# VH-VL binders against q978t4, part 32

Target 1, 133 residues: q978t4
Amino acid sequence: MFDGSDLKNLFSLDGFLKTIQFEPEYIREGEISIIVPLRNNLLRIGEIMNGGAVMAISDAIGGLSAMTYPGIVNQVTVSFNTEFMRPIAKGPVRFISRVDRIGKSIAYVEVLVYDGENLLSSKSTGVYFLYRS
Key: E = the ipSAE of ESMFold2; O = the ipSAE of OpenDDE; V2 = 0.75 times the mean of E and O plus 0.25 times the DockQ between their complexes.

## First folded at step 18 (VH-VL; framework fv_lerdelimumab)

Design aa1 (at its last look DockQ between E and O 0.77; V2 from the best seeds 0.00; counts 0 for: pae E 4.1 > 2)
Fold by ESMFold2, look of step 18:
Structure aa1 (fold): chain C 133 residues (1-133), chain A 119 residues (1-119), chain B 109 residues (1-109)
Amino acid sequence: as target 1 above (133 residues)
Amino acid sequence: EVQLVESGGGVVQPGRSLRLSCAASGFTFSSYGMHWVRQAPGKGLEWVAVISYDGSYKYYADSVKGRFTISRDNSKNTLYLQMDSLRAEDTAVYYCARRSSGWYYFDSWGQGTLVTVSS
Amino acid sequence: SSELTQDPAVSVALGQTVRITCQGDSLRHYYAYWYQQKPGQAPVLVIYGKNNRPSGIPDRFSGSSSGNTASLTITGAQAEDEADYYCNSWDSSGYHPGVFGGGTKLTVL
């Protein structure tokens, strides 16, 4: 099954995500949790986390949470929406993705983002098309 | 009740090896990253190493990198620290610690086991 | 640097207020976590985040932060508060989950 080494490897090979440092907290079927240090390259002017960075990381682990199921060999984002509820001024930042429903072709995923005080700061929903072996 | 119990400490000569164990109970061990923190006699706390919940990620303080190896056996609820090429400055009480969900603070500590590196 | 700097010792008269400080680059973007350690015992968390107390920690303990500095304040200090106090935070490199300050020995007179 998909584990923390797989996650690290996929981020390191991605042209955009390779600049994102993170630590896996846990991975299990349908769920990924990671800890992201709030480094300078993730900040926008005003010393809060860049909203685009929140979306990019959320989308990445959202789609990859479908890969925790057997038989799924790839996925691609169909739709992704983010609600920014609080500015994130201090880290580390915790991202938790959870598959709400998974079918033959489609997964519905929720991603929750918590700041360095463990306050819910963003919520995303995503729909992913699945490729199966 | 969360419990962490270290063992395997003792007196060893410089250059020798020692293996510490930490027995965990009262929580789902395989769901948590685990840490070693040490404290030299009369000195402050020094973080030593971390291992992820599944063992897939390990990281070490510079002072022990290349000499110490953190590992875990989730089927036995046990955390390990293999200490090779021991030096006098490794003399300390070694604590195992669990970091809270979200990795913000250490919420559970063992009682510690003393390692003395002396001729 | 990943260093967290604390004064090695402070004193307070019984019933008075004391402040223990912690400085470091990490504290610009990470909260400090404060641990109390009494002789022969493992550390105990007393403050986390901005100013949160775990259950069982008296309200005379409070935390604050500004810039690269965090502080632990004890109002109405009691004899049982005599202990070593450590700040802990994420390191500035973002590579591991925490570093400790050198500790501050609090003496209650």
Scores: ipSAE 0.294, ipTM 0.759, lowest interface PAE 4.1, mean pLDDT 89
Fold by OpenDDE, look of step 18:
Structure aa1 (fold): chain C 133 residues (1-133), chain A 119 residues (1-119), chain B 109 residues (1-109)
Amino acid sequence: as target 1 above (133 residues)
Amino acid sequence: EVQLVESGGGVVQPGRSLRLSCAASGFTFSSYGMHWVRQAPGKGLEWVAVISYDGSYKYYADSVKGRFTISRDNSKNTLYLQMDSLRAEDTAVYYCARRSSGWYYFDSWGQGTLVTVSS
Amino acid sequence: SSELTQDPAVSVALGQTVRITCQGDSLRHYYAYWYQQKPGQAPVLVIYGKNNRPSGIPDRFSGSSSGNTASLTITGAQAEDEADYYCNSWDSSGYHPGVFGGGTKLTVL
């Protein structure tokens, strides 16, 4: 079963994601939640979270959510769209991914990001191509 | 009703070891991150350690790093703190605390267990 | 690691308003959580986020923040409000939320 150790390991194997610190909140089949501190390396001018960082982390856990299903051994992003509703100035930042639909070769995923006031700050929709064992 | 009950405290000499337990009830223990916080007599609160819901993430205060080990057994609804190489400055009431859902404050605390390290 | 600083003691007359302030770099990017502790008891959360009160906490308790500071305000202090108050925030290292202020002892006169 996919767990927080697996998530940490996969992040550590990625050249960019290995720089991201997080605490797993929960992992279920088709769902991942992580808590990310708002560190200086994630901040842009104006002391708000970098939008690219929000998207990168969202895309990562979105794809990994599909890998929580049995038989899925890899995935690649086909498309990813993010709407920013609020700037993130206060943490910790909570990223929640949910698989809305999973087929043989394609998964549709939604990722919601909440700031330190538990306000929805961004919403992403991702499509991923799936590799099965 | 959420309940956290610490145990295992007592009087020990410096250099000795002690294992604390925190028995949880009234909630799904395996769904929550847990923390240890201590308070020396007449002093303020000091954060000690955190463990994620599944134990995959652990982190410690610098003051206890390398000496204390946080762990959990979700099948027993129990949080642990293994304390090795105890020092006089480790003397404190030790609280287990639950991290809230959706936020990151401590929404539930035990009544604490007293650890006294003295020669 | 980061630090949070509080005044060690403050006094307020019954029915008057008192503000307890917490200062630290972490507060620039995190909200403070405020805990009340009475003698022989475990801490109790009284304020979280911008200005949220848990169930059972009187509305005379409020929170605010500015820059690298956070404040707990008691408007109309009651005798039972006499206690130690601790601010808490996430550590600037980004690994844990275990930064507590030194605590403020509130005396109600």
Scores: ipSAE 0.925, ipTM 0.956, lowest interface PAE 0.5, mean pLDDT 96
ESMFold2 (binder alone), look of step 18: mean pLDDT 90; pTM 0.906

Design aa2 (at its last look DockQ between E and O 0.55; V2 from the best seeds 0.00; counts 0 for: pae E 9.7 > 2)
Fold by ESMFold2, look of step 18:
Parts: sequence; structure tokens; C-alpha cells
Structure aa2 (fold): chain C 133 residues (1-133), chain A 119 residues (1-119), chain B 109 residues (1-109)
Amino acid sequence: as target 1 above (133 residues)
Amino acid sequence: EVQLVESGGGVVQPGRSLRLSCAASGFTFSSYGMHWVRQAPGKGLEWVAVISYDGSYKYYADSVKGRFTISRDNSKNTLYLQMDSLRAEDTAVYYCARRSSGWFYFDSWGQGTLVTVSS
Amino acid sequence: SSELTQDPAVSVALGQTVRITCQGDSLRHYYAYWYQQKPGQAPVLVIYGKNNRPSGIPDRFSGSSSGNTASLTITGAQAEDEADYYCNSWDSSGYHLGVFGGGTKLTVL
């Protein structure tokens, strides 16, 4: 099954995500949690986390949470929506993805993001098209 | 009640091997990343190694890379440190430490086990 | 590898206020965590995040940070506060959180 080494490897090979430092917290079927230090390359003017960075990381672990199921070999984002509920000014930032429903070709995923004060700061929903072996 | 108990320390000659164990209880061991931190006599704390909750990610301080191996057995709630090619500078008290969830600190420490490398 | 720098020793008169500092580039973007260690004992976390105390840590302990500097402040220092204090933070490469300062010995006069 897909594990923390696989997650590290996939981020390291991505042209954009390879600059994202993170620690896998746990991975289990339908669920991924990672901890992300809030470094300079994740900030916007005003010293809060860039909203695009929140979305990019959320989308990445959201789609990869579908890969924790057997028989799924790839996924692509169909739609992704983020509610930015609170600015993220301090890290570390925790991203938790959960598959709400997985069908033959489509997975529905929620991603929750907590700031360094453990406050829920964003919620995302994603829909992913699945490729199966 | 979280408890971490190290064992396996002792006196060994340079070049020899030693294996440390850390028995965990009072929490779901398989849900936590674990670390080894050491302290040479009269000196400060030095981080040694980390292993992720499922063992899939391991990382080492440069001073021990290639000589030490961190591992875990989640079915026995036990963390290990295999120490090969021991040197005098490896003499220290070795602590196992649990990494907190959501914050980047060590929220639980064992009492430590002493390793003395002496010729 | 990141470095956290602490003064080796500081003193405080009983009942007075002392500040222990920790400096390093990584502290511009990461919190410092503070550990107290008494002789022959394992470290004990006293401050995490910006200024949070674990359960059982007296309210005379507080933390602050600015720029590349983090501080541990003890107001109304007591004899039992005499110990070594270590700051800890994330390394600048982001591979691990095990960077420690060299430690500060606090003497309560």
C-alpha cells in the first residue's frame, strides 16, 4: 500500500512540489496527514501563507489519498474548491485529507488545514478521476 | 500514561556494535514518529535519528549516518537503534522521544540508557 | 544544518525575572520549543509554539519570539528553576525538527 516513503518520493519528483518540506504524520486507507513548516517560499506579502500554496498542497494530498486504495494507479483533479476561513500566519501547518466517497472512476475528498495554533484555517473539497490497474 | 523505557546500553570497546531498544506504552505507538536524541557527558542534546510512524521514512544526523540504523516493530511497540562501528565520541545517554502530532516538538522522553565506548 | 545559539550561562536572583535567549536563522519562520533539564533527568518541555505551556508548567514560564530570536522568560524565579534550558526547532532544510541550541545553565542566586 501507498506509504510515507511513496509520498516523499512523489513530492520530490514534482517540478513544483519538490520545494515543499513536510513530514508524513500518518497514512491509512482513505486518509493522509502531513505537517508542513511555514517557510519563506510559502508566504505572500503580509507574511501569511500563500492561498495558492494552501490549494496546491491540499490538492496534492487530496488526490494522493485515493492512491491509498488498492488497484488505483493514478488520479487527476476534476474540480477543487477551497474555503479560506482564517489566514495562516504561523506554522507548522497540518493538512489532513479524507476520502468521503470512492467509486469506480471518481473519488470525493475533503482536506482540512490547521495552522500552528491548531485552528482550522481552510477546508477543501476535491473530485478526482481514477485510473485503475 | 505515556511511558518510554530505553534499554540495551552498556560499556563496549570501539569498533563494536550495540542495539538499543525503547519499549513504548500508554499510547498508540504505530501512530507516532519516533526519534533518538543523545547527550554526551557534560554536553548538550544532540539529535540522532527519526523514523516515521510506519517506518517508511528514516533520517540520520551526519555524525551517525552509515553506522546507525533506526527501526521499529509496531507489533511489539518497540523502537530500536542498531549502533555499529562505535567510536569514543558515541559515548552518551541515549533517549527515545516521541514527536508530537501537529507541533514540531518531543512531547515524551524516556529516562535514557548510557552507552560508554572505551578502549 | 541549522545552528541555534544560546548563552552558556545566566544568573537570576531569587524572585526576580530572567530571560534566556536562542538565536538562529530558522527561528524567523519556525517556532522554538523549550526544554528544562535537571541533573540526571530527561528533558521536560516547558514552552511550545509561541507561548504555550504544557499542563503542569507554572505560569511564571513564558515564551516570545521576534526576528531570529526566541526567548524563554521566567518571572519570579524559584530555586527549583535552576536547570539547563535548551531551545529546539526545525532545521532550515526541513528534513527534521531536531536542531538544539547548546543549552543555557540557569543559576538561581
Scores: ipSAE 0.008, ipTM 0.561, lowest interface PAE 9.7, mean pLDDT 86
Fold by OpenDDE, look of step 18:
Structure aa2 (fold): chain C 133 residues (1-133), chain A 119 residues (1-119), chain B 109 residues (1-109)
Amino acid sequence: as target 1 above (133 residues)
Amino acid sequence: EVQLVESGGGVVQPGRSLRLSCAASGFTFSSYGMHWVRQAPGKGLEWVAVISYDGSYKYYADSVKGRFTISRDNSKNTLYLQMDSLRAEDTAVYYCARRSSGWFYFDSWGQGTLVTVSS
Amino acid sequence: SSELTQDPAVSVALGQTVRITCQGDSLRHYYAYWYQQKPGQAPVLVIYGKNNRPSGIPDRFSGSSSGNTASLTITGAQAEDEADYYCNSWDSSGYHLGVFGGGTKLTVL
């Protein structure tokens, strides 16, 4: 079963994601929730979280959500779209990914991001190509 | 009703070890991150350690790093703190605290267990 | 390795308003959580987020923040409000809820 250790390990193997600190909140089949501290390295001018960082982390856990299903050994992003509703000025930041649909070779995923006041700050929709064992 | 009950406190000499337990009830223990917080007599609160819901993430205050080990047994609804190489400055009431599921604060505390380290 | 600082003690007359302030670098990017502690008891959450009160906390308790500071305000202090108050936030180095202020002892006169 996919767990927080697996998630941490996969992040550590990625040249960019290994720099991201987070605490796993919960992992279920098709669902991942993580808590990300708002550190200086994630901030852009104006002391707001970098939008690219939001998208990168969202894309990562979105794809990994598909890998929580049995038999999925890898995935690659086909498309990823993010809408920003609010700037993130204060953390921690919660990232919640949910697989809405999973087929043989394609998964559709939604990722919601909340700021320190638990306000929805961004919403992403991702499509991932799946590799099965 | 959420309940956290610490145990294992007592009087020990410096350099000795002690293991604290926190028995949880009234909630799904395996769904929550848990913390230890201590308070020296007449002093303020000091954060000690955190463990994620499944134990995959652990972190410690610098003051206890390398000496204390946080762990959990979700099948027993129990949080642990193994304290090795105890020092006089470790003397404190030790609280277990639950991080809120829907927020980012401590929403539940035990009543604490007293650890006294003295010669 | 972040720090939060509070005044060690403050006093307020019955029915008057008092503000307890917490200062620290982490507060620039995190909200403060405030806990009340009475002798021989565990801490109790009284304010979280911008200005949220848990159930059972009187509306005379409020929270605010500015820059690297956060404040707990008691408007119309009551005798039972005499206690120690601690601010708490996440560590700026990126670790979970690892910072407490030194605490403020509130005396109600």
Scores: ipSAE 0.907, ipTM 0.950, lowest interface PAE 0.5, mean pLDDT 95
ESMFold2 (binder alone), look of step 18: mean pLDDT 89; pTM 0.900

Design aa3 (at its last look DockQ between E and O 0.87; V2 from the best seeds 0.00; counts 0 for: pae E 2.7 > 2)
Fold by ESMFold2, look of step 18:
Structure aa3 (fold): chain C 133 residues (1-133), chain A 119 residues (1-119), chain B 109 residues (1-109)
Amino acid sequence: as target 1 above (133 residues)
Amino acid sequence: EVQLVESGGGVVQPGRSLRLSCAASGFTFSSYGMHWVRQAPGKGLEWVAVISYDGSYKYYADSVKGRFTISRDNSKNTLYLQMDSLRAEDTAVYYCARRSSGWFYFDSWGQGTLVTVSS
Amino acid sequence: SSELTQDPAVSVALGQTVRITCQGDSLRHYYAHWYQQKPGQAPVLVIYGKNNRPSGIPDRFSGSSSGNTASLTITGAQAEDEADYYCNSWDSSGYHPGVFGGGTKLTVL
């Protein structure tokens, strides 16, 4: 089954995502949760989490949540939208992706982001094209 | 109820090894990150190591890096600490602690096992 | 620095209010959690995050935080509150939630 070592490996192979330190919290079919410390490289001016970093991490685990299903060997982003609801000033930051619908070629995913006080701080929706074995 | 029971403590000479175990029950062990925290007699709490729910992430305090190895066997609901090259300053009560996922504090602790490193 | 600093000891008269403080750079970006420890026992969580109490902890315990400082307040100290109190937070490098202050011994007079 797709596990935290698979997730670590996939991040390490990405030129950008390799810079993201995280601990896998849990992985279930259709759901990934990770713990991301709020390190200096994720902050913008004003000492809050960079909105681009929120989007990039959300997109990554959103797409990878489809990989938790049997027979899915890759995915690419078709569409992604983020609502920034609250600034993130304290970590660690929890990213939770959940597959809302998965078909033969397309997955619909939601990603929720919680700050260090467990307050919902952003919400994303994504659509991903699937490659099956 | 959540239970964490440490074992494997004892008296050893410097340079020797011990393996600590922590038997977990009353919760889904494979869903939680686990930690070791120690306390030298009469002193404060000192964090030692963490292992993620599936073992894919491990991290150590500088004082034990290269000498201690944290591991887990999710099929046996057991957390381990292999302690090699023991030193007098490793003398402490060793606690097994479960980390809360939602708020990242230690929500459950064992009663501890004493390790004494003495010539 | 990720070190958390606590005064080693404070005292309070029975029924009075006491504040135990914790300072450190990591508290700029992480909340402190507070543990009570009595002799020969494992620590017990009394406050987590800014001001959250676990079930079974009396409401005389409260927390606050501002900048680099977190505080534990006991507003009607009882004899059973005599213990060591530790603050705990993430390290500033972001690898683990295991930084502890040096502890504060609370004496109830």
Scores: ipSAE 0.529, ipTM 0.853, lowest interface PAE 2.7, mean pLDDT 92
Fold by OpenDDE, look of step 18:
Structure aa3 (fold): chain C 133 residues (1-133), chain A 119 residues (1-119), chain B 109 residues (1-109)
Amino acid sequence: as target 1 above (133 residues)
Amino acid sequence: EVQLVESGGGVVQPGRSLRLSCAASGFTFSSYGMHWVRQAPGKGLEWVAVISYDGSYKYYADSVKGRFTISRDNSKNTLYLQMDSLRAEDTAVYYCARRSSGWFYFDSWGQGTLVTVSS
Amino acid sequence: SSELTQDPAVSVALGQTVRITCQGDSLRHYYAHWYQQKPGQAPVLVIYGKNNRPSGIPDRFSGSSSGNTASLTITGAQAEDEADYYCNSWDSSGYHPGVFGGGTKLTVL
């Protein structure tokens, strides 16, 4: 079963994601939720969270959500789109991914990001190519 | 009804060990991050440690790092705090607290268990 | 390892308004939560987030924030409001969610 230790391990193996601090909130089949503190390395001018950071973390969580299914050993992003509804000025930031559809080779994922007021701040849709064992 | 009940407190000498337990009921224990918070007699609240829902994430206050270990057994709905190399300044009421879902405050507290470290 | 600071003690007359302020670097990027504690009891959440009251908390309790400060305001203080009040927020280092102010003892005159 895919758990928080697996998630932490995968993050640590990534050259970028290893710099991201987070606490797993929950992991289920097709779902991942993490809590990300709003540290200085994630802030842009104006003390708002960097949009690229939001997208990068969202993409990572989205792809990893597909890997919570049995037999999925890897995935790569085919497409990823993010809409920003609100700037993120207050943390912690909650990233929640959900697999909407998973086929043999393709997964469709939605990622919602909430700020410290529990307000929806961004919404992403990702498509991932799947590698099976 | 959410209930948290701490136990294991008592009087110990410096350098000794003590294990606290927190029995949880009235909610899905395995779905929540849990914390320990302590309060020395006549003093303020001090955060001690956190453990994620599955135990994969742990973090400690600097004052207890290397001496205290937080853990949980979700099959028993129990949170633990192993306290080693106890010091006089560890004397306090120890509370277990549940982190809220969606927000990130402590929405539930136990009544606490008293730990007294003295010669 | 950041800190939140509070005045150790404040007083308010019955029916009057009092503001308890919390200050700290963490508050620049996090909201403060407020807990009330009476002698011999566990803390009780009275305000969380920007200005949210849990069920059962009187509407005379409110929260606000500005810059690196957060405040708990009691509008129309009652005798039962006499207690210690603690602000709480995320650590500015970003590693843990638990930092408390030193607490403020509120006396109702």
Scores: ipSAE 0.887, ipTM 0.946, lowest interface PAE 0.5, mean pLDDT 95
ESMFold2 (binder alone), look of step 18: mean pLDDT 89; pTM 0.912

Design aa4 (at its last look DockQ between E and O 0.80; V2 from the best seeds 0.00; counts 0 for: pae E 3.4 > 2)
Fold by OpenDDE, look of step 18:
Structure aa4 (fold): chain C 133 residues (1-133), chain A 119 residues (1-119), chain B 109 residues (1-109)
Amino acid sequence: as target 1 above (133 residues)
Amino acid sequence: EVQLVESGGGVVQPGRSLRLSCAASGFTFSSYGMHWVRQAPGKGLEWVAYISYDGSYKYYADSVKGRFTISRDNSKNTLYLQMDSLRAEDTAVYYCARRSSGWYYFDSWGQGTLVTVSS
Amino acid sequence: SSELTQDPAVSVALGQTVRITCQGDSLRHYYAYWYQQKPGQAPVLVIYGKNNRPSGIPDRFSGSSSGNTASLTITGAQAEDEADYYCNSWDSSGYHLGVFGGGTKLTVL
């Protein structure tokens, strides 16, 4: 069973993601929710969250949500698109990933990001190639 | 109805240990992060510790690091606080509190259990 | 670690308006949560987010924020509003740690 410690370990093995502080809110088959504190290292000019950081974290969580299914041992991003609806100035920032469709080799994932006022701030759609054992 | 009931408080000497429990009911305990918050007599609220829903993440105030251990048994709907090497300044009412979903404030509190550390 | 500061005590006449302010670095990136505590009772949430009131909290309670400050305002103070008020926020440097202000004792005259 995929749990919070697994998620933490996977993040720690990534040269970029290991620098991101987060906590899993819940992990289910096909779903991951994490909470990210809004720290200075995530802020751009204007005291709002860096859009690249939003996308990077969203992409990571999106791919990992596909790995919650049994038999999937790895994944790589094929495509990833993000729409920003409002700037994120207040945290904590909640990232929720959901697998919409999973086939033999491809998964389609949606990632929603909410700010500290629980307002939808960004929406992403990701496609991932799957490696199975 | 959400209910949190603390127990295990009492009078102990400095250097001794004490274990607090918080019995949860009225909600899916395993879905929520939980906190301990304490309040010394006549003083303000002080955050003590946090544990994530599955226990994989734990955080402590500097004042209790290395001495206190937070844990949970989701099969028993119970939160614990193991307090070792107790000091006089640990004297307080200890509250267990639930972290709300989505907003992440303390949305539910127990009535607290008194811990008195004195010679 | 983050810290929040409050005035230890304030007073207000019945029916008048009072503002309790909280200041701290974490408030630059987080909204404050406000708790009311009466003697012998557990704290009760009164304001969260920009200006949200939980069910059962009177509309005379409101919240605001600016820069590194957050404020709780009681417009038309009632006798039952006499209590200790605590601001709370996330610790911006300590992951998901909580931090409380020192509390403000409100006296209704």
Scores: ipSAE 0.895, ipTM 0.947, lowest interface PAE 0.5, mean pLDDT 95
Fold by ESMFold2, look of step 18:
Structure aa4 (fold): chain C 133 residues (1-133), chain A 119 residues (1-119), chain B 109 residues (1-109)
Amino acid sequence: as target 1 above (133 residues)
Amino acid sequence: EVQLVESGGGVVQPGRSLRLSCAASGFTFSSYGMHWVRQAPGKGLEWVAYISYDGSYKYYADSVKGRFTISRDNSKNTLYLQMDSLRAEDTAVYYCARRSSGWYYFDSWGQGTLVTVSS
Amino acid sequence: SSELTQDPAVSVALGQTVRITCQGDSLRHYYAYWYQQKPGQAPVLVIYGKNNRPSGIPDRFSGSSSGNTASLTITGAQAEDEADYYCNSWDSSGYHLGVFGGGTKLTVL
């Protein structure tokens, strides 16, 4: 059902996310993993990954992980919190979203971000409102 | 154990076609992106092509773009490389390689299949 | 475009330490991955990430990086270390994991 082509299409249609190259690593019910090359357009002063980019990608993947369940036609962010634990200086950067709980109207999601040495570098939690068909 | 076995290599004349196969076993094939890497006799390694875990994304080296097509059949645990318009410089051992999960390298390689393009 | 440059050959006396280098712009933002290839065999991964060894790779193999340069170091080189060594990384544009150095032939004297 929801696959890497769907994920690519949704990013390509977004005015901001379309600038972000990525490769789907895997998609499973309740879980999305993507690989994001650390290109220069994702860097801040000091040549580490921009914290806003980390949040934007984490939020996108977090919300879309709810779309791996049948019957969900859209989602919007209700709340999102990111803890930046380490600078990300080398890529590729791996984003893993997991649905912790999905109910009728609300999904609770965790997103973990690993740098190019596979060190956990940020953690996010998100709450998403679900639109069902 | 993870196993990758290439087949379909042989001797062909320039301008002809070959299709390579890579049979995968010992892992969940549909969860991994896959690569082809080649090595001309006595030369170094050259990356050829990549295909994502579900086949939705494909990428090629400039030297083969438009002539080679990577594909996969996840129901048969098989990776393919269709090679059209073969040239002498395509002569090489062709390896299939698995892209690591959680790390960003080639974590498993087949033993390769030789393609010789000569008249 | 992204190229990884390696010296074509390096020699080391048995039991001594050798360093094989790899240079390229992509290495500023991506780690080098090191592969050993013996004649007639498929490549074998020896170093990944900063300095990680797969199971079965001796601890005499180590990796390091600084700026646009990565290095593979073999301390106490053994006869069986004689092989070709390739570095590999993502290219500087961040597309596909497919940039290899030209390879370094290590001779153990």
Scores: ipSAE 0.360, ipTM 0.792, lowest interface PAE 3.4, mean pLDDT 89
ESMFold2 (binder alone), look of step 18: mean pLDDT 89; pTM 0.898

